# VH-VL binders against Peptidoglycan editing factor PgeF (pgeF), part 11

Target 1, 264 residues: Peptidoglycan editing factor PgeF (pgeF), of Synechocystis sp. (p74606)
Amino acid sequence: MTMGDDLWGWQNINGSPYLTCALLAPWPHAFFTRAFYPQLPEQLITYLDPQGKAFRVKQVHGDVTLTATEIGQTPLAPDSTHPPADGIISDAPHQGVWVASADCTPVLIGDLIGKRVAAIHAGWRGTKARIVPKTIDKFLALGSELKDLRVALGPAIAGEVYQVDPWVALEVGQSVQAVQKLATEEQQWDHLSTMVNPPVLPDAEPEKYRLDVRRINQLQLLELGFAQEQIAVAPHCTFQMEELFFSYRRTHTKEVQWSGIVSY

## First folded at step 16 (VH-VL; from q5 with light chain Y32W)

Design u3
Fold by OpenDDE, fold request of step 20:
Structure u3 (fold): chain C 264 residues (1-264), chain A 122 residues (1-122), chain B 107 residues (1-107)
Amino acid sequence: as target 1 above (264 residues)
Amino acid sequence: QVQLVESGGGVVQPGRSLRLSCAASGFTFSSYTMNWVRQAPGKGLEWVAIIWYDGSEKYYADSVKGRFTISRDNSKNTLYLQMNGLRAEDTAVYYCARDRGYPEDTNYFDIWGQGTLVTVSS
Amino acid sequence: EIVLTQSPDFQSVTPKEKVTITCRASQSISSWLHWYQQKPDQSPKLLIKYASQSFSGVPSRFSGSGSGTDFTLTINSLEAEDAAAYYCHQSYSLPLTFGPGTKVDIK
């Protein structure tokens, strides 16, 4: 289930568009577009919070989420100036947390009461590894309550066009607990393909499937007890909207857009 | 101790097929993206194909697309290159090369095999 | 695709002299440029990664510089053992591409 387009709006900085989500209105946030390339979070943060400090990590398509404090305590990734992780949770005011993505799903989270925010890079591998649920668990461990969290799944490659191998589709699908509990792979395929707004679609090419990674993340969140109203899924496709977004599947370049949210 | 060893090269006629293998040892093969790079006699290096560490994605140079297939068996620590419809211009030493990138990332080739010669001639 | 060019194609150098090899990319590749050395009848070996970082075990006389589109490999004092072909390589985008190579001979 995709939340209506009413939750998503376009903003502008000096003629350059970026996307915002109404669910995250309490926090300065942005799903930036290719128009802001090659600016980095350290620059982009100034558009959201002039007093803000930007935090980012070396994304490795894993399932690790670090707090801002932990970032300073974690060894750097090889050949990098940042520690390896794929999620960041703030732990003080004026912290902007950022993830980079092309086709992978950028996830921004805000806690209405606890005031922590998060940015998560959720590609299919991280999604398979349930990085979003794990990050939610970390929120809870830090004192947040599920009902106070708002989640926005940003622009990513749409299920309509994300062609993957069958085993990828199945393994990512199996990251949904309800799917995992089904007795046979056949039942799992049927469920993934026939449910409302199915995350797995057939492809014209034999032995290929189309995978909706954002839908999988949504399903994972729903299983945790999130209400539908707490989750916003962007309808924007990074692959199809070339004028606004980079897409690795489209161009196979290292260009990315940044998504960030700032804590109060 | 880290090593890549190519095999399967030889002399074949145009239109024939050949399968190259690259045996990896001394490192966790399944954690690394792998590449094939070839070098025609007396010429420079040409990238041929890449496969992600888990085999989830494969990409090819236009010169071999539709004819070559890169694959891997992580349980056997082996990289493969199936070459069909071989042409004279495919004559080259074929190298297996390890990429130091994280998943879905391409960095540098830090480990190379000794190469295996493929000669396509009538 | 991103096209890499190198200059010069060939260079004959006296030992102890400085060698400079340039690599140019058809478009910006940031620092995603690497240098390899290939001696006769040997496999390529990584020398420089990310434009300017020396790979482990590489002699200090080798250095790399540049970003964007223009890159340079420098051998500060050429040794006889440095006779080889040198290739630049970009990993910014697929297809991955190499420069045509620069052959360095010893006088």
Scores: ipSAE 0.889, ipTM 0.939, lowest interface PAE 0.5, mean pLDDT 96
Fold by OpenDDE, last read:
Structure u3 (fold): chain C 264 residues (1-264), chain A 122 residues (1-122), chain B 107 residues (1-107)
Amino acid sequence: as target 1 above (264 residues)
Amino acid sequence: QVQLVESGGGVVQPGRSLRLSCAASGFTFSSYTMNWVRQAPGKGLEWVAIIWYDGSEKYYADSVKGRFTISRDNSKNTLYLQMNGLRAEDTAVYYCARDRGYPEDTNYFDIWGQGTLVTVSS
Amino acid sequence: EIVLTQSPDFQSVTPKEKVTITCRASQSISSWLHWYQQKPDQSPKLLIKYASQSFSGVPSRFSGSGSGTDFTLTINSLEAEDAAAYYCHQSYSLPLTFGPGTKVDIK
């Protein structure tokens, strides 16, 4: 079961809507919409924290999460002004950490006690590589406690419409430890398809499946010991809500929305 | 040395099929998104198809959609283009081109093959 | 799809003269515009990436500028070896598209 509509609310800046999550209420944060395109984090942060400094990375669909400090110490990605990574953890007050996404899952994390926040870009590749669990491990290594973390999985392409090849569905599904432990692929498929709120569903097209990447991330978090109340999953689909979100699967363009959270 | 070498071109009648191959060497083939681009005689460049580095996604130009299939075998460092239902307007030099981008990111083509000529005529 | 147009279609230029080729996109593509050179009976070669960044090995006389919808390739001082067709290419959106090309000849 996911924490749905009761945790998610719409705000606006000058008539432009953006999404917030009640679990992250202690921190200025936003899942911005297409209405804010083409503004960048350096501009957007002013809406959340006038004193804030924006941090972002060159997203590469990997499993690396950098601290704000490490960003300044990491070589730049080729043809980029930012180092390659897909997650950012703050390490001081007034740091806004940001990820860009269309259909991929933006993840925002806040630590109620440790004061660190994070933004993670979790596409199916990063999810397969367990970028969220790895980021959580980094939180713990930095002194956070799991019970103090709040996680919001933002707008992304919904499982209802995200068509993928069978091997993608299986490999991403296998990133869940309980699935990986099953003896056969057949058992794995069965589990992924029949569990409560199944992350993998058949598709009308032969040899295709529908994949819920947010559900996989949720399952990964639950396996780490997160309580359901610590995790919010947005019900919003970037593909289906054209008026609010960009979607690569819909338009195959490079427009993205930014998701950010600011530490204090 | 980084290079791409196309093969499989030839003369075929309309409605027939051809399979083009592109052999990659000098780089980690499995790390790169690949494209097919064609050029009709005396004409400009036309993008044909793209395939992600891991084969997870494929996209086609409308002009070839439903007839052409792009695929790859990373274990063989080879890109393929299966062309079915060939038409006269498919006559062109077909190039394979490497896309210099991260996953799901379309960038520029930094490496091109020499091309292979496909002629469709009755 | 994003349509790219180029101007001029053809240009005959005296060596050492400046050559300017324009590419226009039907909609904004930010800086996702690239330039290629193709000499007769050869494969295309990348010249400029992301509107203004020279590719490795490209002579300094080649430069690119522009953003959004209007882009320019400039050859500061044309050399005889620069006789070729030049194509702009956008990677902002699928389908990927090329301009129709500009042919540059040497007088």
Scores: ipSAE 0.883, ipTM 0.935, lowest interface PAE 0.5, mean pLDDT 96
Fold by OpenDDE, last read:
Structure u3 (fold): chain C 264 residues (1-264), chain A 122 residues (1-122), chain B 107 residues (1-107)
Amino acid sequence: as target 1 above (264 residues)
Amino acid sequence: QVQLVESGGGVVQPGRSLRLSCAASGFTFSSYTMNWVRQAPGKGLEWVAIIWYDGSEKYYADSVKGRFTISRDNSKNTLYLQMNGLRAEDTAVYYCARDRGYPEDTNYFDIWGQGTLVTVSS
Amino acid sequence: EIVLTQSPDFQSVTPKEKVTITCRASQSISSWLHWYQQKPDQSPKLLIKYASQSFSGVPSRFSGSGSGTDFTLTINSLEAEDAAAYYCHQSYSLPLTFGPGTKVDIK
């Protein structure tokens, strides 16, 4: 099941809209829109926390999540200003953690008790690699409890319009443990296509499928023991809502929107 | 040494097909996005097609869409360009070029092959 | 598509002279602009990446500058071996596009 539009609201800065999630209300956070391009996290942080320090990474569609401290300690490549990773966890107050995305799924996490927050870039590759579950494991290792975590899956390309090759759909689908445990690929396809709110949909083009990456991430979280009420999935599609969001699949340009959350 | 070597060029009549190959060596081919770029005689460079490192996505110039197919066999360290319905305006030296974008990005081309000539004439 | 233009189309230069080639994009491409050198009967070679970063092995006399829509390739002191065509290339958006090229001859 997907948490509906009731949890999602629009805010405004000087006429520019950005999206927030009620599950993350305890933390300053934003899924910014194209209206804020080309501002960077170092600028955007001022809208969320005037005392905040922004953290970001060089996104590589991997499964690595770094703490803010680790970011500062990671040796940089000669031609890089940020360490490679796709997730960030805060480890002190007033840390804004950020990820950039167009069609990929931005994930924001807040811990009600531990007070750590996270931003995760979850494209289909990162999702396949289970970057969100791995980030959750890191939360737990740092002392968080699962019941205290709130997760928001932000605007991304919707399953209804995200066309992928069969092998991509299957490999990403197999990142769900329940799917992987099925005896045959046929059974896996059937499950992915017929379950409630199926993450894999048919496509009019032969040998193509539509993939809901956010749904896969949701399923991964549910397998970890998250309650439905702990997870919010944005209904917003970056591809279809061109007035608000950039989409690489739509325009094949490098514009991105930033999603961030600030710790207390 | 990092190297790209194109092959498969030749003289063909309009409407016919031709398949180009690009053999990669000296680097992990499967880690790199690859491009085809062509150059008509005495003219400039024209991008033709791109394929992601894992073959997950392909994109084409409008001038070749529906006629050309880019593909790769990472187990053979080879890039391909299947050219169907060839036209006179397709006459060019075809280069394969390594893209430094990763994993779903486009960047500069740091390695080029020597090129292979395709001539389409009646 | 993003259209790149170059100026001049051609120039004949005496060795040791400064050469300036401009590239203009039809829209902003930030720093996603690269320069290539192509000598006669050779494949293109990367000179400058990201508008201003010299590629490995490129002589120091080559430099690039600019951002957004206007870019410049400079050869501080032309050498005889620099006779070639020079192309700008944008990787900001698909389709990828090249400038029409600038031919530099030795006077």
Scores: ipSAE 0.832, ipTM 0.914, lowest interface PAE 0.6, mean pLDDT 96

Design u3
Fold by OpenDDE, look of step 16:
Structure u3 (fold): chain C 264 residues (1-264), chain A 122 residues (1-122), chain B 107 residues (1-107)
Amino acid sequence: as target 1 above (264 residues)
Amino acid sequence: QVQLVESGGGVVQPGRSLRLSCAASGFTFSSYTMNWVRQAPGKGLEWVAIIWYDGSEKYYADSVKGRFTISRDNSKNTLYLQMNGLRAEDTAVYYCARDRGYPEDTNYFDIWGQGTLVTVSS
Amino acid sequence: EIVLTQSPDFQSVTPKEKVTITCRASQSISSWLHWYQQKPDQSPKLLIKYASQSFSGVPSRFSGSGSGTDFTLTINSLEAEDAAAYYCHQSYSLPLTFGPGTKVDIK
């Protein structure tokens, strides 16, 4: 069964709310809201770990995940002070790893035994490129075990309101291996639209569809062997909950909220 | 050498349609978000439309929404602007401009074409 | 939309003098402000990106400053070839918008 709202709770710093997930309780973590704008990870880390060091990257909607060590070894992105990537894995205690998002899916991961944590920015492009599975593979390569990982998919634009072109919905859907194995596109569409909690929904506008990017990420994780109890999906929609979250689809502005988790 | 070349401008009557093209060369066209910007005679610059590098999203100025359509053919390194229901106030030099933003991002326009003149008059 | 205003509208300047052009945004745009130069009968050219970063090939006499709502383009010592219109541009939000422009003439 899908883990619901009981895993998600609101915390408060000086009257400003932020979201936490029970699956990640062992680690200081936060899905911050618009109330914390324009604070940056270097400031936000102090709320989670006063001894923590913040790590972030130049997000490019790709599929690259860097360790904290690799961040210091990777060339900077153009016009940036950070290397290009969309995921970060900690490799020592007191490392806070951070991603920024508006409508894209922020993913936080904790390893109960290995103690590594990760933050991933998973928009539809990164999701299509399977950034989360690739990050999991990197965890395993570093010595983690799948059974020890806990994953939280944070606030993002809900499938019910995320309108996309058909080719986007199909390509993102095809990132799920079970979908890709189907012989025809028609079968793929049918599967994506009729499965339990379908990631693709119809739209009132002809030749448009609604895409649930978080659901796609969940399906990818399940295919890797994750148990449902290891994955939490936030029910919060950045588009619909304007009092708490920024949404690019709603306002087309540069504001973002930060999501972070700290290793111990 | 990086270059943008607009074409398709001309004189048309109000209500008519016109299609502009922008040919890109010297860079990987499919990696860049592209824009149309216009300038009425003796006036300032006005942003018209933007299209993501892969064509996944398009946005328009309110002044042209519902009448203009931005599109691109990455296999031909070409940007297009279909202009329907042209009005006198659409008279301008139309520039294509390359955006330095990453996907779902907008930055600055580092490359501009020479522009093509569109004149709408009865 | 974010409205950009510029001051002055027009300026006639003697060569070697300092020129200052101001751009103001109707709301904070952080550093998502860029400056373009357009000479007569030419296309716009990028001068300054992200409020204060000079674009490649731009003479050192051009500089930009500011953040939030108030920005400034400075020409430290005006050259005859600098006669042009100058536009600020914001990319903080859609729709993208330009300032009305400042025309700089040489006396």
Scores: ipSAE 0.859, ipTM 0.925, lowest interface PAE 0.6, mean pLDDT 96
Fold by ESMFold2, fold request of step 20:
Structure u3 (fold): chain C 264 residues (1-264), chain A 122 residues (1-122), chain B 107 residues (1-107)
Amino acid sequence: as target 1 above (264 residues)
Amino acid sequence: QVQLVESGGGVVQPGRSLRLSCAASGFTFSSYTMNWVRQAPGKGLEWVAIIWYDGSEKYYADSVKGRFTISRDNSKNTLYLQMNGLRAEDTAVYYCARDRGYPEDTNYFDIWGQGTLVTVSS
Amino acid sequence: EIVLTQSPDFQSVTPKEKVTITCRASQSISSWLHWYQQKPDQSPKLLIKYASQSFSGVPSRFSGSGSGTDFTLTINSLEAEDAAAYYCHQSYSLPLTFGPGTKVDIK
């Protein structure tokens, strides 16, 4: 039996399914499905907290996380009404923080004691740049303690179907410090492909590999000192579960689903 | 000041190969996704290929899949199109274009090169 | 693949008159449609982004409208230098596609 699979629950509102995580039960939160398209965070937050205010950013596949206050202080991204970032931390009650995804990992974080919540968009580029550890550092700088944090890695493209070039797999893998410290690339490849629940898998196509970005983010969190019980990883694949999720890899269209968490 | 300049076009027999280059200047080339677009004489624009800003993914029009390869060298600020197995219907002016999409997205093309002519004739 | 069609194929228009060009997508592309102008023997130039937003430096006589499947480019008062081909382009989905073009000539 596995605790990870027991943590994920399907909920329904007006016939539309969404996913919740037991580790985040203290906070109103959701990993919404495609069934909520075309609703935006400003509408979606009313299902979680009718008095809440939604915060979002223009995701640029980077490593920057902003507080809700910093969003108002940061210049807008080109062609956008939002500043560029890939993560948001709340800094007051009744703030909903939101990220969009269509294969990249949506990460929701709650602080049981410090009350802050976060949402992170973690694609392979942000994962390589260690956006999740950098966001954890920001929690700590704001007075949080690591033992009080709960992290849910939501539906994303599964490693078993996420084909990438070798340099992508290697460079993302090197964001795990235990890998980066190995003396040779041969050792790094061996470690990434042979460890328990390996983040790098073979592909039948020559010169291709498969990459589990959620597993890399999990490894980064474990290296920071998180206990396994503080981290939940969704088994859901946005590419394979077409009825539930949009997937950019599958269709190359612009539609996304939203994931959010509300502070109290 | 922002500029894209294609080169490598010419007259070539069917079945032969050509390699086109697109030299970028006046902007941070490695920050932008790039496209090739072609235009047969007297005809409209046809999208050919796209490559992400870091070279991580490449996509092609069906008419050129398996024959054309898009690539880039960010250290040289240069975009390439390797064209193999050329056919008469590949005769066109080839443009490179800067995509204003955010990373991993596609958008409008704000800068175009002057084009380079490829003529495929026996 | 998303097919874009344009109408008309060709217009000959008296200076200062209004020009309307339509583009239709084979499926909804929201507002991910852009318009380009190509003068004879020149490369294309961006006019309108996101269906209706004027690109920097484009004369105010050019405007765009539409969403979903039906889009229009309007030149409210045609100038001599506007004689060109006009193309719509969708960036909603790969493969990227262009409309077949509309040629606008001055009478």
Scores: ipSAE 0.760, ipTM 0.900, lowest interface PAE 1.5, mean pLDDT 95
Fold by ESMFold2, last read:
Structure u3 (fold): chain C 264 residues (1-264), chain A 122 residues (1-122), chain B 107 residues (1-107)
Amino acid sequence: as target 1 above (264 residues)
Amino acid sequence: QVQLVESGGGVVQPGRSLRLSCAASGFTFSSYTMNWVRQAPGKGLEWVAIIWYDGSEKYYADSVKGRFTISRDNSKNTLYLQMNGLRAEDTAVYYCARDRGYPEDTNYFDIWGQGTLVTVSS
Amino acid sequence: EIVLTQSPDFQSVTPKEKVTITCRASQSISSWLHWYQQKPDQSPKLLIKYASQSFSGVPSRFSGSGSGTDFTLTINSLEAEDAAAYYCHQSYSLPLTFGPGTKVDIK
């Protein structure tokens, strides 16, 4: 097959596939698959930067992003050897920042000029709480400029298979400011379900909806002023592609894949 | 002091319904996933149902699926179990338990209620 | 569904002796295995979390070990108040499951 303008490329290490994004080509990075289980970021970083140091957090489905320095200054989460957060921004060269996922969206960010990179775990709860916009605000506070950022939304559960209760779909949808500003819930539902590439889809089961969390995150980024060419959205579904990815919705087990990006 | 108190148990005929409540106090109820666990007289523990801390998802043991509904009212710090179509094999002490899992995760149960007895007999 | 089995079903033990209870999972559950004590006519109480970590306030005579499929709860010097049923519980996967229990009596 002929490779066109596709931003997403499959790579291989000793028969184990992983995914990269062309927007992040300046940085060593990967959206690893289940084939790398049970390797952890401390091992996985050697594939990306043999002199790099891996940073990770205890993900709590919240809206907090820490710098690599702040990780060392933040109390540990209960029953964990890591502080609680759902995003990490680098603050020195050769820092690998990592998030785990099994349906939630792994978001990798690079700053072409400021050199910082980030990894974000964005499930529906973190998306509702706007973890991605809050992380962008943190980049800006650290001196980054919006035009220099490149964002990749990695493999996650696809909207066409992600069944949720109506209140979940609505509350996550309301994290998009254009939706939040509408006067009635009826208008909000209509907007979410009829816009181009709608983030909310009908479900065959009464009083259920389907939610595209990657699309909501994309909409949040566009509202911040990102150009479309600054954002890549992976088409890969962790639920449907069982040979490549773990999915909590599919198996309800603890296994995850890791995604990471290394600063230079 | 963290406490869970079940209520609503009693004697009921087969095919009837019963609603159990679990009142929570001494902790932020809306931060924790909750479970129902039952124990038939003289037998072991059997997991029944789980509900995420915000009510977003619910799961059931096959033995009760379609008949029992777990729910919660975070504004009242109360967990519920609606039991429909009760059968003799549902006779048990029912416990509510606090799950120490992070969101969308499952873990150990650190606090249990005292239990409420449900007896299904004619 | 992950099946947990326990051995022995019942154990009558002389005071001050060592008690060993095993739990086996039908597939690997890593360390997502927890132990509970239930004294007669009481609610279960957590003893050991994550296979080997003692819960707060649990006497030091209780310890746990294992990973994967094979787990052990040990009481190194049995006391009278330890007469109880002991259950393992896996939190690795839904549906959650318990072992069938091990009753420990004194005498």
Scores: ipSAE 0.757, ipTM 0.896, lowest interface PAE 1.5, mean pLDDT 95

